# Designs tried in a protein design chat: VH-VL binders against Interferon-induced protein 44 (IFI44). Part 5

Target 1, 152 residues: Interferon-induced protein 44 (IFI44), of Homo sapiens (Human) (q8tcb0r1to152)
Amino acid sequence: MAVTTRLTWLHEKILQNHFGGKRLSLLYKGSVHGFRNGVLLDRCCNQGPTLTVIYSEDHIIGAYAEESYQEGKYASIILFALQDTKISEWKLGLCTPETLFCCDVTKYNSPTNFQIDGRNRKVIMDLKTMENLGLAQNCTISIQDYEVFRCE

## First folded at step 17 (VH-VL)

Design r5 (from q1 with heavy chain Y53W R99K)
Fold by OpenDDE, last read:
Structure r5 (fold): chain C 152 residues (1-152), chain A 119 residues (1-119), chain B 107 residues (1-107)
Amino acid sequence: as target 1 above (152 residues)
Amino acid sequence: QVQLQESGPGLVKPSETLSLTCTVSGFSLSSYYIHWLRQPPGKGLEWIGIIYWTGSTDYNPSLKSRVTISKDTSKSQVSLKLSSVTAADTAVYYCARDKPGWPLYFDYWGQGTLVTVSS
Amino acid sequence: EIVMTQSPPTLSLSPGERVTLSCRASQDIDDNLVWYQQKPGQAPRLLISDASNRATSIPARFSGSGSGTDYTLTISSLQPEDFAVYYCQQYTRWPLTFGQGTKVEIK
């Protein structure tokens, strides 16, 4: 059976338009492939630019990598929050995928301003990042699902 | 204690290859990234490139065609090679440490070594 | 590449004075900014990362602020040991780029 995205047609269209009219190809889905970040990175590295979409009860947030994730290498990361039809961005800057996805926390700087913790099904975010993404300070981002797309 | 030290010839002739070595102590090259930077006399800083703990590299596009960075983890040494040098490559060259992850900054630097390109 | 522009090029001040150094990026860098201090004959020293996070052992008189493209390093009361060149650096994307530096010299 083909794995289908949780994105609505409208949300997908908004995201595609925002990131340069690129095509989104689903690479990974947490509810199907699991929430082990190591497995996620194994599948999603070297796939070109990627868009990670995180689904919470009332929020769609994520991270765009302008180039391929590569093991142990910096990638330029742009964070986003999609609320209704409005997208807010915040540049995380150069960050390793392992740091972004909470892998090998003993080897990489921690904490960061933004981390996707699949193991505990939560997003770790500081107040500055929340504010710049237009999220309420008291907002808890629990991960109901996440998807990674090839974006090209 | 963490230390980095640049070494190599202080004088290189035009068109030749500049070769420097960064020797580190107090930490492992398998756990940190090393960057090379340079600073022409009386001028600002220019980033040359990075070598990751995996051995992969990224270079400044302005120098990419001439730069090679490599390392020997067992010897705690990182090498910089810059080919086809000109007077414009005269600078103090630094190696600096970067903790993997985020954010990216240089917490420890070598003392720097002056390399003069002259005939 | 992202171009970093610092101003002024040189600042002549006396000890005890407040110092304000400016750093402007050619595009939004969203706080991905580092400040360094460099004294003559020495390597740069880390002062501030993430635009406002003071590094370990850096005196409280140093502070970073700003947003978007415009950032500031402030020294609340200039000490004799603070006369140096200060550089800003962005880490939003490759290649890493630095400002041309601001020299803080004694009046």
Scores: ipSAE 0.937, ipTM 0.970, lowest interface PAE 0.4, mean pLDDT 95
Fold by OpenDDE, fold request of step 24:
Structure r5 (fold): chain C 152 residues (1-152), chain A 119 residues (1-119), chain B 107 residues (1-107)
Amino acid sequence: as target 1 above (152 residues)
Amino acid sequence: QVQLQESGPGLVKPSETLSLTCTVSGFSLSSYYIHWLRQPPGKGLEWIGIIYWTGSTDYNPSLKSRVTISKDTSKSQVSLKLSSVTAADTAVYYCARDKPGWPLYFDYWGQGTLVTVSS
Amino acid sequence: EIVMTQSPPTLSLSPGERVTLSCRASQDIDDNLVWYQQKPGQAPRLLISDASNRATSIPARFSGSGSGTDYTLTISSLQPEDFAVYYCQQYTRWPLTFGQGTKVEIK
């Protein structure tokens, strides 16, 4: 059976339109493939630009990578938050996928302003990032699920 | 103590290949990225390229066709080659250390080495 | 590429004065900015990353601020050892780019 996205039709259309009308192809889903960073990177590296969508109660946030994720290499990352029909962006800048997905804290620079910790089902985010994404300062981002799409 | 040091010929003829070596100590090339930068006399800084611990590289598009960066981790050396040089390539060349992850900054630099392109 | 523009090109000041250096990006860089100090005959030295995060061992008189496209390096009280050229650098995307520098010289 094919894995289906948690995105609603409306949210998918909003995201597609925001990111240049590109097609989204599901590469990874935490609840299906396991909340393991290694599995995520294995499935999502060398797939071209990617869109990571994180679902947390009433929040949809994520990260767009302009370049293909490659082991240990920098990619330009844009963070976003989708609230109703409005999208807010904040450029994280050049960041390795291992850092973004919290794969090896001993090997990569820490702390960061934004990290997706699938293992512990949480997003690590500083107050500045929260503010710029339009999120409440007291928000706790627990990951109910997260998906990675090829964005082509 | 962390150290980087550039070495190579200070004079290169036009159309030839500039070749420099960055020797590092106090840290491993398997744990850090190395960048090459240059600074023409009396001018600002230009980024040349990066070599990752995987051996992969990224280059400034303005120089990509002429630049090759490589490394020998066992010797703690990073190499820069710039082909088909002209007078415009006259500059102080630096290698600099970058800790992988985020954010990207250069915490340690070599002293720099002047390379003059002249007949 | 993202173009970084610094102003003014040169500042002539006396010790003890407040210094304000400007750096403008050609597009929003969302705090992905680094400041360096360079003295004659030396390599650049890291001052600030993430627009406002002071590097280890950098004196408190150095501070970074700004948002969007406009950023500032401030020296609250200029010391004799602070006369140098200052550069800003963005790391939003490749290629890394620098401002042309601001020279802080003694009046």
Scores: ipSAE 0.935, ipTM 0.970, lowest interface PAE 0.4, mean pLDDT 95
Fold by ESMFold2, last read:
Structure r5 (fold): chain C 152 residues (1-152), chain A 119 residues (1-119), chain B 107 residues (1-107)
Amino acid sequence: as target 1 above (152 residues)
Amino acid sequence: QVQLQESGPGLVKPSETLSLTCTVSGFSLSSYYIHWLRQPPGKGLEWIGIIYWTGSTDYNPSLKSRVTISKDTSKSQVSLKLSSVTAADTAVYYCARDKPGWPLYFDYWGQGTLVTVSS
Amino acid sequence: EIVMTQSPPTLSLSPGERVTLSCRASQDIDDNLVWYQQKPGQAPRLLISDASNRATSIPARFSGSGSGTDYTLTISSLQPEDFAVYYCQQYTRWPLTFGQGTKVEIK
């Protein structure tokens, strides 16, 4: 009945402290609700600020949205990578959720700088973004699971 | 040929509502977002707001209580209303287009229309 | 609100000279920066997006660089048509904000 997060207590505290000490409430988990970004957006729009956490083999990466996701509407996006206890961040800036989550790619501009492809379970990221997040340049980024939290 | 053109009264009295229209051609309002901006004479640019194809808007907080942006897709028009104007609202007003997604920049601008607020 | 500050306010130069214009943000904007050119009586024209990406048809003499809070626009050899006001814009957060402009004028 209850859906629980894959975040460890330590990682949850590190992310909370970094993003303003807000309580994280789970809205979506790929392994439970399906690896489809349409389902993610249906659950996560109009929820205020949100934190998307992506679990890869050796990495936790993600995106913090400072405003609600809404259809076609810009939100300010801060990317992050968590390695052990260190957070690196890179501001993607104003971006529509469809671009970030690879939805409606013919309708929305979809550059390859950072995109979360739930259907193919991979993160698409350019070299500049990898460098600024402190990630290894020859590392493939697969999605083992991903979760979205409301931040309150 | 992509074009944006601002139109409306060049003179508005204090306390009244400034009303402008941006008429677009060469592209669809279903494919691009329109922003309004202004530039007081001899000064820099100020962003006013955006209208999305859903009809939702975002406004500069400094103007939010006085501004309304709306659209009429069948006429290829986007309207700006700014209520309770003062002399500080005297500026050249621009509409500009943005391709939704990322990054956010304006590839085409209208020529601008000067609005003077004077009694 | 992110405040964008440009310097110097005015440059008086001759054709052929190298020009560097500064744009500073009040907080890190992580390359979310656009440069525009505005000639008298005209609307702004897009020059550079994402701090360094030249727009279509913009000559190679225009280049952008910088990081964090500090960005520059360089014109490597000033041409007569380059005398204008140049503005920077950030798109990290709402509201969009512009610098106050740098005027590049003929000596």
Scores: ipSAE 0.808, ipTM 0.907, lowest interface PAE 0.8, mean pLDDT 90
Fold by OpenDDE, fold request of step 24:
Structure r5 (fold): chain C 152 residues (1-152), chain A 119 residues (1-119), chain B 107 residues (1-107)
Amino acid sequence: as target 1 above (152 residues)
Amino acid sequence: QVQLQESGPGLVKPSETLSLTCTVSGFSLSSYYIHWLRQPPGKGLEWIGIIYWTGSTDYNPSLKSRVTISKDTSKSQVSLKLSSVTAADTAVYYCARDKPGWPLYFDYWGQGTLVTVSS
Amino acid sequence: EIVMTQSPPTLSLSPGERVTLSCRASQDIDDNLVWYQQKPGQAPRLLISDASNRATSIPARFSGSGSGTDYTLTISSLQPEDFAVYYCQQYTRWPLTFGQGTKVEIK
């Protein structure tokens, strides 16, 4: 059986349009492949630009990487929040995928303004990031699922 | 303490290859990234490239075709090679340390070494 | 590449005065900005990262602010040791780019 995305047709269309009409191909789904970020990176590295979509109750947030994730290498990361039909962006900047996904904490500089903690099923972000993404300051982002797409 | 030191010839002829070495101490090249930067006399800073602990590199597109960065972790040395130099490559060259992850900044620098391109 | 523009090119001031240095990016960099200080014959020294996060051992008189494309380094009360050239640098995407610098000199 093929793994299917949690994205609705409308949300997928919005995301595709926002990121230049690119095609989304599902690479990874937490509820299917697990929430071990090391495994996620093993599968998603060297796949070209990627879009990570995080589902949290009423929130869809995520990260777009302009370059392929590669072990220990910087990629330009753009954070986003999709609320209704509008998208807010905030550039995280150059960040290693291990840092973004809370891997190898002993090797990489932490904390960041934004981290995807699959192990604990939560997203960690500071108030500045929350504000710029249009999220309430008291908003808790618990990860119900996340998906990684090839975006090309 | 953390130290970086650039070394190499201070004079290079046009069309030749500039070769520099950055020797580090007080930390391991397996735990940090090293960048090369340069500063022409009386001017601002230009980023040249980075070498990761995996040995992978990224370069400034303006210099990519002429630049090679490599390292020997066991010797705590990072090398910079810039081919086909011209007078425009005259500058103080720096190596700088970068803690892997986020955000990206240079917390320690070498003192820099002046390289003059002249016939 | 993202072009960083600093202003003014030179600022002549006396000790004790408030200093305001400007850095403008050619596009939004969302606080991905670093400030450095460079004295003659020395390498740059890290002052501030993430636009407003003061580095360890940097005096409290140094502060960073701004948003979008416009950022500011402020020295609340200029000290004799603060006369130097100041550079901003973005890390939003490759290649890393710097402003051309602002020279703070003694009046």
Scores: ipSAE 0.938, ipTM 0.970, lowest interface PAE 0.4, mean pLDDT 95
Fold by OpenDDE, last read:
Structure r5 (fold): chain C 152 residues (1-152), chain A 119 residues (1-119), chain B 107 residues (1-107)
Amino acid sequence: as target 1 above (152 residues)
Amino acid sequence: QVQLQESGPGLVKPSETLSLTCTVSGFSLSSYYIHWLRQPPGKGLEWIGIIYWTGSTDYNPSLKSRVTISKDTSKSQVSLKLSSVTAADTAVYYCARDKPGWPLYFDYWGQGTLVTVSS
Amino acid sequence: EIVMTQSPPTLSLSPGERVTLSCRASQDIDDNLVWYQQKPGQAPRLLISDASNRATSIPARFSGSGSGTDYTLTISSLQPEDFAVYYCQQYTRWPLTFGQGTKVEIK
């Protein structure tokens, strides 16, 4: 069976338009492939720009990486929040995917501004990031599912 | 204590290749990234490139065609090569340490070494 | 590349005075900014990261602020050892870029 995205047609269109009108190809889905971020990164590496979409009860948030994931390498990351039909974004800047996805925490500094913790099914954000993304939530957001798309 | 030290010839002729070595101590090249930067006399800083602990590199597009960064982890040395130099490449060259992750900043620097391009 | 512009180029002040240095990016960098201090004949020294996070061992008189494209380094009370050139650097995307520097000199 083909894995299908949780994104609605409208949300997908909004995201595509926001990130340069690129095509989204589903690479990874947590509810199907698991929430082990090491596995996620292994599967999603060298795929060009990627869009990670995180589904919460009240929010769609995520991260756009301008460069392919490569082990230990910096990628320019843009965080976003989609609320209804409006998108807010905040540039995390150059960050290793392992840091973003809380992998190998002994080797990498984990950003306090934004962390995707698949193991605990939560996204951790500092107040500054939440405010800039227009989120009125606690620092921890539960992950119901997350998906990674190739953006081409 | 953490230390970085640049070394190499202080004089290079035009069209030749500038070669520098950054020797580090107090930490392992397996745990940190090393950047090369330069500063022309009396001017600001320019980022040259980075070498990751994997040995992968990224370069400033303005210099990419002429720059090669490599390392020997066992010797705690990072090398910079800049080919086809001109007077515009005269600068103090620095290597600097970057802790992997986020945010990106340089917490330790070498003292810098002046390289003059002149015939 | 993201162009970083600092102002003023030179600032002449006396010890004890408040210092305000400006750094402007050609596009929004969302706090991805670092400040360095450089004294003559020395390498730059890290002062501030993430626009406002003071590095270890940096005196409290140094502070960073700003948002979007406009950022500021403030020295609440200039000390004799603070006379130097200050640089801002962005890490939003490659390549890393620096401002041209602001020289803080003794009046």
Scores: ipSAE 0.938, ipTM 0.971, lowest interface PAE 0.4, mean pLDDT 95

